VHH binders against q96fz2. Designs and how they scored, part 39

Target 1, 269 residues: q96fz2
Amino acid sequence: CGRTSCHLPRDVLTRACAYQDRRGQQRLPEWRDPDKYCPSYNKSPQSNSPVLLSRLHFEKDADSSERIIAPMRWGLVPSWFKESDPSKLQFNTTNCRSDTVMEKRSFKVPLGKGRRCVVLADGFYEWQRCQGTNQRQPYFIYFPQIKTEKSGSIGAADSPENWEKVWDNWRLLTMAGIFDCWEPPEGGDVLYSYTIITVDSCKGLSDIHHRMPAILDGEEAVSKWLDFGEVSTQEALKLIHPTENITFHAVSSVVNNSRNNTPECLAPV

## First folded at step 1 (VHH)

Design q10 (framework vhh_8cml_1)
Fold by ESMFold2-Fast, scan of step 1:
Structure q10 (fold): chain B 269 residues (1-269), chain A 124 residues (1-124)
Amino acid sequence: as target 1 above (269 residues)
Amino acid sequence: EVQLVESGGGLVQPGGSLRLSCAASGFTFDDYAMGWFRQAPGQEREFVALISWSGGSTDYSDSAKGRFTISRDNAKNTVYLQMNSLKPEDTGVYFCAAGFDYSETYYPQDYDYWGQGTQVTVSS
């Protein structure tokens, strides 16, 4: 996973993240650095994306089931990184393979500190490789959505006009991430950055791409991944697996250029 | 149609330098991450260096850090590997590879296109 859409205005995004804490109280996540949230239909590595993480990371003795929402840089910069320009050396930290997460120091260390986060998106993009041609077909991949007129999931066959109206109750894609905190050697603000854990593609996506993000399907999985105060690393890693509960549709090549930031990027073709 | 053509390999003494080039054709070079891999005698193909589609991000194996520099010229559809302070253990066939920017890039199977390789030998 190397391209997402996260275009909802801040207030709509916040409401889409409504949750229940351990006491059963309905809550909205509390924002950190809300001014750094930049909605876009076409988010690439090194840009900021909103993530959910436990309040316990920021406040000692906080209820670990309470959530913060914060923009973080996509592309994990390890806490031990000594150079002044993190962008030079961080390409392979865009994604973290589930099969090597405990093997790689850059991911094992923050994971051991409980630095688990949930990466939020409208959905993600993948490019289908076509045999015998250098052209690729992009697809927008997302959770099945409930239609407003009647119960059921929204289908890829729906018209683009109908797609514009679904955002009010859109179910955000929730991807398992690991983050770290880096203090620049020359001084400055602490950099929070994340990686998306990846798994082998599910059967439904295998013709599009051989890998997919580790998707946390439902509030129980999201809560367990975030709650590092009550859920051990070993237990949390049991949540990391492919899911078949996804849908997709082909989109135009407009999305190929990450500078294009319009609804056309995710509209069905 | 798709071609990656490596050049610049050869025989050098320990402590010497080589600059490898890889000329790409037949695909949209600017959309692809480019990597260098090597295969030493009796060993499997191993990662050496990686550069993102824009040139904004690079990564290196532990053995290459501080000695090798990967760069690219998108106007010329070419990726380079500048190798300094060469050691006998750097001996091997060096392969240029192209992977779409969003594929995982530390394993050979994540790359779409491969060059034929160029021999680098470091000996006295």
Scores: ipSAE 0.000, ipTM 0.258, lowest interface PAE 11.6, mean pLDDT 85

Design q11 (framework vhh_8cml_1)
Fold by ESMFold2-Fast, scan of step 1:
Parts: C-alpha cells; sequence; structure tokens
Structure q11 (fold): chain B 269 residues (1-269), chain A 124 residues (1-124)
C-alpha cells in the first residue's frame, strides 16, 4: 500500500468517524492540528493523512476508549533517529510487515508504548501488471458500500452521478497503523509519523497484488486496536490478518501521476 | 512469472574485485526494494546490502561497509553489487532478492522473490 484516497471535507470525515466510548456515549473524535489535513484523491508517502488514536496518548488519566483524530506524516520516523533531518532516514517505513513487526526495533519500540493508530482513507490503490507488457492497470480498493453494490449494473451515464451521492454515507477504510513521536535534537515541534501494517493478500485481491494493508473490519476491531490502556500489544496483534470483506474496480491511468487530484482518480472505468 | 537472474560471480584472488548483476522480470521493478544476501557452505543466509525502490537509500552489513557498493538501474530492471577488497570469508553463493516491504529490509523473511544465486569464490 503506497497510494490512498482521502478526499472528504473535514466535517464530513469527522462525522464518518462517529463512535461509542466504553460508557456507550455517542461521540465524534476531537481534532489535533486540523489545519494540517489536506483532502486528496491521490495521497502518496511523506504526505499527511488523518489517523485515529486514543486520547490517553495526549491526556494523563483520559478514558483510553476516547478518540483523537490527527494528521500524521506517512512514513514512520523512529523516536531513536539521531539525525536532525528526517528525510535522511536510510530506509522506507511506509509499510511494515505483520510477520516481523516484533523483530524490528523501529516498530517494536512504539508498539511497546501503545502507539497504535487507525489510518483513515476512502480506499487505496494498487497496480496490476498486465500480461505481456510493462504497463499496469490501477484499481481502487475499498470496503463494500450499500449503494455501490446495488448499482453495479448501471450504465456509464448513471455511474458518475451515483458516485457523487455515495460520499454522504461512505464507510471509510480503517487500516491498522503504528505511529511514533520524534523530537528534533535541535528543538522544534514533535513529528508524529505512521506506517501501515501489511499482510498477505486475500484470495479476492491475489490477482491484483500479493500484499494488502491490515484492515480492521468493524468497530469492535477498531476499538480494540486503539485501546492501548486495556488491550495489550500481544492481544492487539491478533487483529492483524487478511480480510475478504473488500471490493474494487478498475480506474483510469489519471491516478498514476500523484499530482493528479480529481474525482477521475477513483471513478470506475 | 517473476524471475531474478544473478550473474558476475566467479573465482578471484584475495584483494580482487567482482561486479554482480541481477536482472529482474515479471514484476514492477521500481516498486521494489532490492537486497543482496549470501550463504557459505554449512552456514545460514546472511544480509549483505540493500537499496530502496528509488535508489535513494542504501544499507550494508558491517563486513560489507566500505568495500561493497549496491546500485540499481530502473530503466534496465537491474541491481548491481560492486565488491572490492575481497577476502576469503566473502566466499559463498550470492542471492538477489526483492521485497515490497518498506520497513527495515535486512531480514531474509521480508523478501518475497529470490534468485537462484551466483557463486563467488575468493581463494589464493
Amino acid sequence: as target 1 above (269 residues)
Amino acid sequence: EVQLVESGGGLVQPGGSLRLSCAASGFTFDDYAMGWFRQAPGQEREFVALISWSGGSTDYSDSAKGRFTISRDNAKNTVYLQMNSLKPEDTGVYFCAATDSYGYEILPSEYDYWGQGTQVTVSS
């Protein structure tokens, strides 16, 4: 996973993240640094994306089931990184493999601190290699949506109109992430950055790509992943596995260039 | 079908140099980090060098630092390992490997595609 869409306006995104805390109280996550959120149909590594994390990371004695939403840099910078410039990190931490996450210092240390987050997206993109060529077919991959599934057979003229309507009640993709906090040695603001955990691809995606993000399917899984005050690292890692509850459709090559940021990037072709 | 094909191995005397090549096909080469690993008879496979998908980041084992240089040519779907000041302990089968993992690629378990290997022998 190296490209996503997260285009919803801030208020729509916030409502899409409505949840219940441990006491059964209906809540919206509270924003940290909302001005750093930049909606886009075509998000690449090193850009900021919104993540959910426990309020307990920011407030001592907070209820660990309460949620904050914050933009974080995609590409984890470990807390132990000693250089003054994070761009000089010598390896790419955009994704981390589930099978070795406890063996890597970059991920084991933040996991030990409970630094689990849920990465939010409309969906993600993958590129399928076409037979006998070097060209690839891009696909947009996302949770099944009620309206989208009902309208699969509609003609081309109806499809774009229908896609605009679905965003009002879109079910966001919720991916398991790990974040860390890096303090510049020379002072300045703490950098929050994350990586997306990856697993072997499910049967339904195996013809598109051999790996997929670890998707947290449903509020129970999301709550357990976020709640580091009540759920240990070992228990949380049991939530990390492939899922078949995904759908996809082919999209235009417009998405190939990350500078293109229009609805055409995810529209069915 | 994914293939990684190593070449450039051979017999060389201590202090000599070799340049290994690995030609890749069947996958989108510039989306993958590439690594070199080696295995001596009766020993475990060990990390030698890696290069990120773009070529902007490299890493080396302690034994390879200062002597070996990894590079890649994405237009040719090829990764290289320039080995200088070779020592008898560098003897082994050298494997090219590819991973779309983006986190700390020094572990063999992070690599999904492997070549068949090319023999490097450093002997007087």
Scores: ipSAE 0.000, ipTM 0.168, lowest interface PAE 13.6, mean pLDDT 84

Design q12 (framework vhh_8cml_1)
Fold by ESMFold2-Fast, scan of step 1:
Structure q12 (fold): chain B 269 residues (1-269), chain A 125 residues (1-125)
Amino acid sequence: as target 1 above (269 residues)
Amino acid sequence: EVQLVESGGGLVQPGGSLRLSCAASGFTFDDYAMGWFRQAPGQEREFVALISWSGGSTDYSDSAKGRFTISRDNAKNTVYLQMNSLKPEDTGVYFCAADLEYTSGWYAPEDYDYWGQGTQVTVSS
């Protein structure tokens, strides 16, 4: 997973993240650094994306089931990184393989500190290998959505008119992430950065790409992943597996250039 | 019916202290972030302090940091502003406001759902 869409305006995104805490109280996540949130149809590594994380990371005695929403840099910079420029990190931390997460120091250390987050997106993009050619076919991959007007799943066959209406009630993709906090050696603001955990593709996606993000399907999985105060690393890692509850459609090559930031990036062809 | 009622304002000398209170009714208080804003004569309404719905996060304007403390009592549906080391520049009408969304670093008055009528604070020798 190396490209996503997260284009919703701040207020719409916040309401899409409504949740219940442990006491059953309906809540909206509390924002941190909202000025750093940049909506886009075409987000690449090193850009900021909104993530959910437990309030307990910021407040010692907070209820660990309460949620913060914060923009974080995509591409985890480990807390032990000693150079002044994070872009010089030799190790690619855009994705973290589930099978080696406890072996890699960059990921094992923040996991041990409970630094689990949920990465939010409209969906993600993958490029299908076409045998016998160097050409790739991009696909937009997302949770099944309910049609605004007629109920039932939204799909590629639906008119652009139906797609315009769907964003008001869009079910955001919720991907399992790990984050870390890096203090610049010369001072300045703490950098929060994340990686997306990846697993083997499910059967439904195997013809598009061999890997997929670890998707947390439903509020129970999201709550357990975030709640590092009550859920151990060992228990949380049981949530990391492929899911079949996913849909997709082919999109145009407009998405290939990460500088293109228009609805055409995710529109069905 | 939603109501926010401020109290605790008054006349105080420079260096003095005041504690403002805002009593809320007509909505689920512990679902809302609470803020304090002030308006000096001839000026626009400006942000002073903000507290999240749980009380776990607070934020302050640069002029208020280190001198003012915002707190809340969800059992009493009340938010407070403790104001220490008051200066003549702190003079103004202080307003209590409620917002369903807490957003640290987002201080626009137009984002708030509910407003009180204000309480006058005058700092003068």
Scores: ipSAE 0.000, ipTM 0.104, lowest interface PAE 20.3, mean pLDDT 84

Design q13 (framework vhh_8cml_1)
Fold by ESMFold2-Fast, scan of step 1:
Structure q13 (fold): chain B 269 residues (1-269), chain A 124 residues (1-124)
Amino acid sequence: as target 1 above (269 residues)
Amino acid sequence: EVQLVESGGGLVQPGGSLRLSCAASGFTFDDYAMGWFRQAPGQEREFVALISWSGGSTDYSDSAKGRFTISRDNAKNTVYLQMNSLKPEDTGVYFCAAHDYEGSYFTPDAYDYWGQGTQVTVSS
């Protein structure tokens, strides 16, 4: 996973993340640095994306089941990184393989600190190799959405405007992530950055790509991944596995250029 | 089962040329980016060149730019490295490796499959 869509306006995104804390209290996640949230249909590594994480990371003695939503840089910069230019790490830490996550210091160390997050997206893009050609076919991959009369058109050859009608109650994709905090050696603001954990693709996606993000399907999985105060690293890693609860449709080559940021990027072709 | 087999190495004088080949088997070659790394005596493996799954994109180390050309033939499951204007500093064992687009392609740890290497010696 190296390309996502996360285009919802901040208010809509926040409502889509409504949850219950450990005491059963209905809550919306509290924002950190909301002005750094940049909605886009076409997010690449080094850009900021919204993630959920436990409030306990920011406030000592906070209830670890309460959630913060914060924009973080895609491409984990380890806390011990000593060079001045973190952009050189873009491809090193964009994704983290589930099978080697405990072997690699860049990921093992933040995991030991409970630095688990849930990466939010409308969905993600993958490029399928087309048999007999050099062309790659892009696909938009996302959770199955609750069927309504409007949702029945998803996957058909719809105009971009018709696609926009389904966003009002969109179920966000929730991907397991690891984050870290890096202090620039010459001073400046602390950089929060994340990586997306990846697993072998499920049967349903195997014709598109051999890898997929580790998707946390449902609020129980999301809450356990985030709650580092009550759920150990060992227990949390049991949540990391492929899921079949996913759907997709082909999209146009407009998405290939990461500078393109329009609804056409995810519209069915 | 998975194999990458390098060939084409040898001894050449400074300014000479060599063409390395890497034959792949046992995996879906067309799904992988293919890279070349080299290792000089007493040193770590360093990145030389990368070619995308389709052959549409390439990347090179600063030392290789303008002198080396990476290419691939997906019908033959083979990747090549054409090396021109060779220098003594290019001496080392050259490895081909397969990258699945996860992690940095500059770093050996991100590659799934490796060949055994072929020796390149540039000496007068």
Scores: ipSAE 0.000, ipTM 0.177, lowest interface PAE 15.6, mean pLDDT 85

Design q14 (framework vhh_8cml_1)
Fold by ESMFold2-Fast, scan of step 1:
Structure q14 (fold): chain B 269 residues (1-269), chain A 124 residues (1-124)
Amino acid sequence: as target 1 above (269 residues)
Amino acid sequence: EVQLVESGGGLVQPGGSLRLSCAASGFTFDDYAMGWFRQAPGQEREFVALISWSGGSTDYSDSAKGRFTISRDNAKNTVYLQMNSLKPEDTGVYFCAAERDYSYGLTEDEYDYWGQGTQVTVSS
């Protein structure tokens, strides 16, 4: 996963993240740095994306089941990185393989500190190799969505007008992430950055791409991944596996250029 | 099936130049950082150069800085190593390697896929 859409206005995104804490109390996640949230149909590595994480990461004695929502840089900068400009030396921490996560120092260390987050998106994009050409077909991949006016789920055959209406009740894609905190050696604000854990593609996506993000399907999985105060690294990693509960449709080549930020990026073709 | 196939090695005199190529197949090339490593007889494999998945970042060993340039062509699934001002100590088998999910792939254990190597000999 190297491209996502996360275009919802901040208030709509916040409501889409409504949850229950350990006591069963209904809550909305509390924002950190809300002004850094930049909605986009076409988010690439090095941009900021909203993630959920436990409030206990920021406040001593906080209930670890309570959630913060914060923008973080996509592309994990390890805490031990010594250069002054992380963007110049960012090689490839956009994704983290589930099968080697405990062997790679950049990911093992933050995991040991409980630095688990849930990366939020409308969905993600993947490019399918086409036979007989070096061209790729892009696809938008997302959770099945319920139609507001019908009992069925939304699909590629639905009109653009129906696609415009669905965003008010959109089920956000929830991807398992690891984050770290980097303190610039010359001083300045702490940089929070994340990577998305990847797994082998499910059967439904295998014809599009051989890998997929580790998707946390449902509130139980999301809650256990975030709650580093009660759920050990070993138990949390049991949540990391492929899922078949996804859908997709082909999109136009407009999405190929990460500077294009319009609804056309995810519209069915 | 994943394959990395190196080419462009050969015999060259000190001060000469060579361009190595590595053709990749069987995986999504654009998702992988690509590196070059070399191994002299009786020595461990050592890092030479690294290029990020997008081509936006590169890194070099101290011995390669200023003499070697790594580049990639994602449309052709190929990574290159342009080697200038070659020295006898540059002699070795040069390996192409691919790494997906790690930012500082300076050791061989961080790479997922490896080619079989191409011989570079700098001598008379």
Scores: ipSAE 0.000, ipTM 0.198, lowest interface PAE 13.5, mean pLDDT 84

Design q15 (framework vhh_8cml_1)
Fold by ESMFold2-Fast, scan of step 1:
Structure q15 (fold): chain B 269 residues (1-269), chain A 124 residues (1-124)
Amino acid sequence: as target 1 above (269 residues)
Amino acid sequence: EVQLVESGGGLVQPGGSLRLSCAASGFTFDDYAMGWFRQAPGQEREFVALISWSGGSTDYSDSAKGRFTISRDNAKNTVYLQMNSLKPEDTGVYFCAAQSYDEYWGTSPDYDYWGQGTQVTVSS
């Protein structure tokens, strides 16, 4: 996963993240650095994306089931990184393989600190190789959406105009992430950055790409992944596996250029 | 079995050019980022160039930028390094390497698969 859409206005995004804490109280996540949130239909690594994380990361005695929403840089900068410029990091931390996450220092250390987050998106994009050509077909991949007049997904059969109306009740894609905190050696604000954990593709996506993000399907999975105060690393990692509960449709090549940031990027073709 | 086989190295005079090739087998080539690294006598292995799985993104070390071009032919399972304006400092064993695109790709020498290398010598 190297390209997402996360275009909802801040207020709509916040309402889409409504949740219940451990006591059953209905809540909205509280924002940190909301000015850093830049909605886009076409998010690439190094840009900021909204993530959910436990309030306990910021307040020593906070209820670990309460959630903060914060923009973080996509591309994890390890806390041990000693250069002054994160762009000098010598390897790509856009994604983190689930099968080696406990072997790689960049990911093992923040996991040991409970630095788990849920990465929010409308959905993500993948490019399918087309047989007999070097052309690639992009697809937009997302949770099945509930529709009164249809069961399940917003597919290729839906008109582009109908797509605009579904955002009011869109079910956000919730991907398992790991974040870290890096202090610039020359001073300045702490940089929060994240990686998306990846797994083998499910059967439904295997013809599009061989890997997929680790998707947390439903509030129980999201809650357990975030709650590092009550859920150990070992228990949380049991949530990391492929899921079949996703849908997709082909999109135009407009999405190929990450500078293009319009609804056409995810419209069915 | 995964294999990466480099070729195209040799002796060249300063200012000359060489094209290195790396033939890959045993894995789905166009799902992997490909890189070139080099090791000079008595030095650690260093990054030279990198190309993404699709060929849509490339990256170069400061010493290679403007002189070297990395490319790939996914139909032939081959990655190339075109080296122009060669300098004595470019002398070394050149290795190609493969990295799953969603694990590590970039300048780190911690790639998943490595070739055995091809010698490049730049000398008058």
Scores: ipSAE 0.006, ipTM 0.222, lowest interface PAE 10.2, mean pLDDT 84

Design q16 (framework vhh_8cml_1)
Fold by ESMFold2-Fast, scan of step 1:
Structure q16 (fold): chain B 269 residues (1-269), chain A 124 residues (1-124)
Amino acid sequence: as target 1 above (269 residues)
Amino acid sequence: EVQLVESGGGLVQPGGSLRLSCAASGFTFDDYAMGWFRQAPGQEREFVALISWSGGSTDYSDSAKGRFTISRDNAKNTVYLQMNSLKPEDTGVYFCAADFGESYYTNPAEYDYWGQGTQVTVSS
């Protein structure tokens, strides 16, 4: 996974993340650095995307089931990185494979510190290799939506006002992530950055791409992944597996260029 | 058993060229990013070049940019390093390394498998 859509306005995104804490109290996640959230239909690595993480990461003795929502840089910069400029990081940490996550120092260390997050998106994009050509067909992949009568009909809204109403009750894609905190050696603000864990694609996606993000399907899985105060690394990793609970439709080549940021990026063709 | 076997090293004059090969066996080659590293006597292993599992992405150290080209042939389970405009400071043992994952590393500590190395000497 190397491209997502996360275009909801901040207030709509926040409401889409309503949850219950361990006591059963209904809550909205509290924002950190909300001004760094940049909605886009076409998010690429190096940009900021919203993630959920436990309040306990920021407040000693906080209830580990309470959630913060924060924009983080896509592309994990390890805490041990010694250069002054993150752009000097000479390796790609956009994704990490589930089967090597405990072997790679860049991911094992933050995972051992409980630095698990849930990466939020409208959905993600993948490019299918087409037989007999070097061109690839992009697809938008997302959770089945209650309001959708047929798979792949998201862009079938008859009018702009109907299209806007789809997003008011959109079920956000929730992907398992690992984050780390990097302190610039020369001083300055701590950089929070994340990677998306990937798994083998499910049967339904195998014709599009051989890998998929580790999707946390439902509030129980999301809660367990985030709650590093009560759920060990070993137990949390049991949540990392392919899911068949996804749908998709083909989109135009407009999405290929990450600079294109319009609804056409995810509209069905 | 996993094996990475380097070849193509040798003695060359400054300004000359060499093509290194690394033959891989014992693992699914197409699932691994491949890297080339080098080590001079008394020094730590330093990054030279890497290529993603598909061959779609490459990266080079500052000293290798413009002079070296990494490539791979997944049908032959082989990765190559074409070295042009060689300089005396390029002298060292060149190692092939395999990294299982979608993240592509320049840190030797992140690599899963290593070859035994092939000597490259650039001298008159």
Scores: ipSAE 0.019, ipTM 0.434, lowest interface PAE 7.0, mean pLDDT 86

Design q2 (framework vhh_8cml_1)
Fold by ESMFold2-Fast, scan of step 1:
Structure q2 (fold): chain B 269 residues (1-269), chain A 124 residues (1-124)
Amino acid sequence: as target 1 above (269 residues)
Amino acid sequence: EVQLVESGGGLVQPGGSLRLSCAASGFTFDDYAMGWFRQAPGQEREFVALISWSGGSTDYSDSAKGRFTISRDNAKNTVYLQMNSLKPEDTGVYFCAAGDTYYSEWYPTDYDYWGQGTQVTVSS
């Protein structure tokens, strides 16, 4: 996973993240740095994306089941990183392989501190290899959406106009992430940055790409991943596996250029 | 047409040095991670070193760390592997590979484009 869509306006995104805390109270996540949220149909590494994380990371003695939503830089900058420019980091901090997450210092250390987050997106993009050419076919990959009479459902044959009407009730993709906090050596604000954990692709996606993000399917999985106060690293890692509960459709090459930020990026071709 | 062309291999004595080069064409070089792999007779292709798209980050196999240095010149579409303190165990065909920026690490299956390889022999 190296390209996502997260285009919802802040209010719509916030409502899409409604949840219950451990006491059964209905809540909306509280924003940190909401002004840094930049909606886009075409988000690349080094840009900011919204993530969910436990309130306990920011407030001593807070209920660890309560959630904060915050924009974080995509591309984990380890707390021990000594260079002044985060853009010099390895590409593999954009993603973190599930099979080596406990072996790599960059990921093992923040995991040990409970720095788990859920990365939010409309969906993600992957490029299918085409035999005999250097051209690739992009696909938009997302949770199956609930069909309603008012909004309709997303489908490959639907017009782009009908697609836009489903966003009011869109089920966001929830990907398992790890974050860390880095203090610039030249001074300045603490940088929060994340990586997306990846797993082997499921059978349904194997013809598109051999890897996929670790998707947390449903509120039980999301809550367990976030709740580092009650759920150990060992228990949380049991949630990291491929999922078949995913769908996709081919999109146009407009998405290839990360500067393109229009609904055409995810519209079916 | 995508091409990766390795050069710089040869026969050296133990303790010697070699610098491998890989010239890339047919794709946007500075959007790709670049890796070096090697294969000895009767063995699987194994990871040696990688460098990120920007050149800002590198990673090495345990056997290469401290002896080999990977670098790249995006203006010349070329990646290099400087090999010092060579051992007989370093003998093999060395392959240059280009892979997806977001997934390519130490597995051959992570890489999209491969060179034909250059032979490195360390022998007295």
Scores: ipSAE 0.006, ipTM 0.307, lowest interface PAE 10.3, mean pLDDT 86

Design q3 (framework vhh_8cml_1)
Fold by ESMFold2-Fast, scan of step 1:
Structure q3 (fold): chain B 269 residues (1-269), chain A 123 residues (1-123)
Amino acid sequence: as target 1 above (269 residues)
Amino acid sequence: EVQLVESGGGLVQPGGSLRLSCAASGFTFDDYAMGWFRQAPGQEREFVALISWSGGSTDYSDSAKGRFTISRDNAKNTVYLQMNSLKPEDTGVYFCAAELGSYYDTPEEYDYWGQGTQVTVSS
């Protein structure tokens, strides 16, 4: 996964993240650095995306089931990185393979500190190799959605007008991430950055791409991944596997260029 | 017509440096991830370095980490590989390649290939 859409206005995004804490209390996540949230239909590595993480990361005695929402840089900068410029990092930390997460120091160390987060998106993009051509077909991949005015899922057969109206009650894609905190050697604000854990593609996506993000399907999985105060690393990693509860449709080549940031990027063709 | 033209190869002594360039034309360069691969005599093409379409992400083979730096100039449709601390085992034909958007280190995923430039590290 190397391209996402996360375009919802801040208030709509916040309501889409409504959750229940351990005591059964309904809550909205509390924002940290909301000014850094930049909605886009076409987010690439290095940009900021909203993530959920446990309040316990910021408050020593907080209930670990309570959630913060914060924008973080896509592309994990390890806490031990000694250069002044994160762009000089000599390895790609945009994604973290599930099979080597406990072997790579860049990921093992923050994971051992409980630095698990849930990366939020409308959905993600992948490019399918087309037989007999040099072109690839992009797809927008997302959770099945319920239509606002009637039961049932929105899909590729629906009109563009239906897609313009779908964002009320959109079910956000929830991807398992690991984050770290880096203090610039020259001083300045702590940089929070994340990676998306990847797994082998499910059967439904295998014709599009051989890898997919580790998707946390449902509130129980999301809660367990975030709750590093009660759920150990070993137990949390059991949540990391392919999922079949996913849908997709082909999109225009407009999405290819990361500078394009319009609804055309995810509209069905 | 799609074209990738490598340059900057040559003969260098162990411990030396070379900067490879790859000039691209005939496609929308800004949409493509760019990679460098190399092929030693009698071997398959192996991954060396990768840079995303924006330049925001890079990746390197284990042998290249700490010695090689990939960069790109989207205004000039050019990708570069700065190679330092060269070793005899770095000898081979170096190819640049373009891949639409997925950060692959697998030669089979790449859409366009240059003809290659020879790098020889020998005293």
Scores: ipSAE 0.000, ipTM 0.278, lowest interface PAE 13.4, mean pLDDT 85

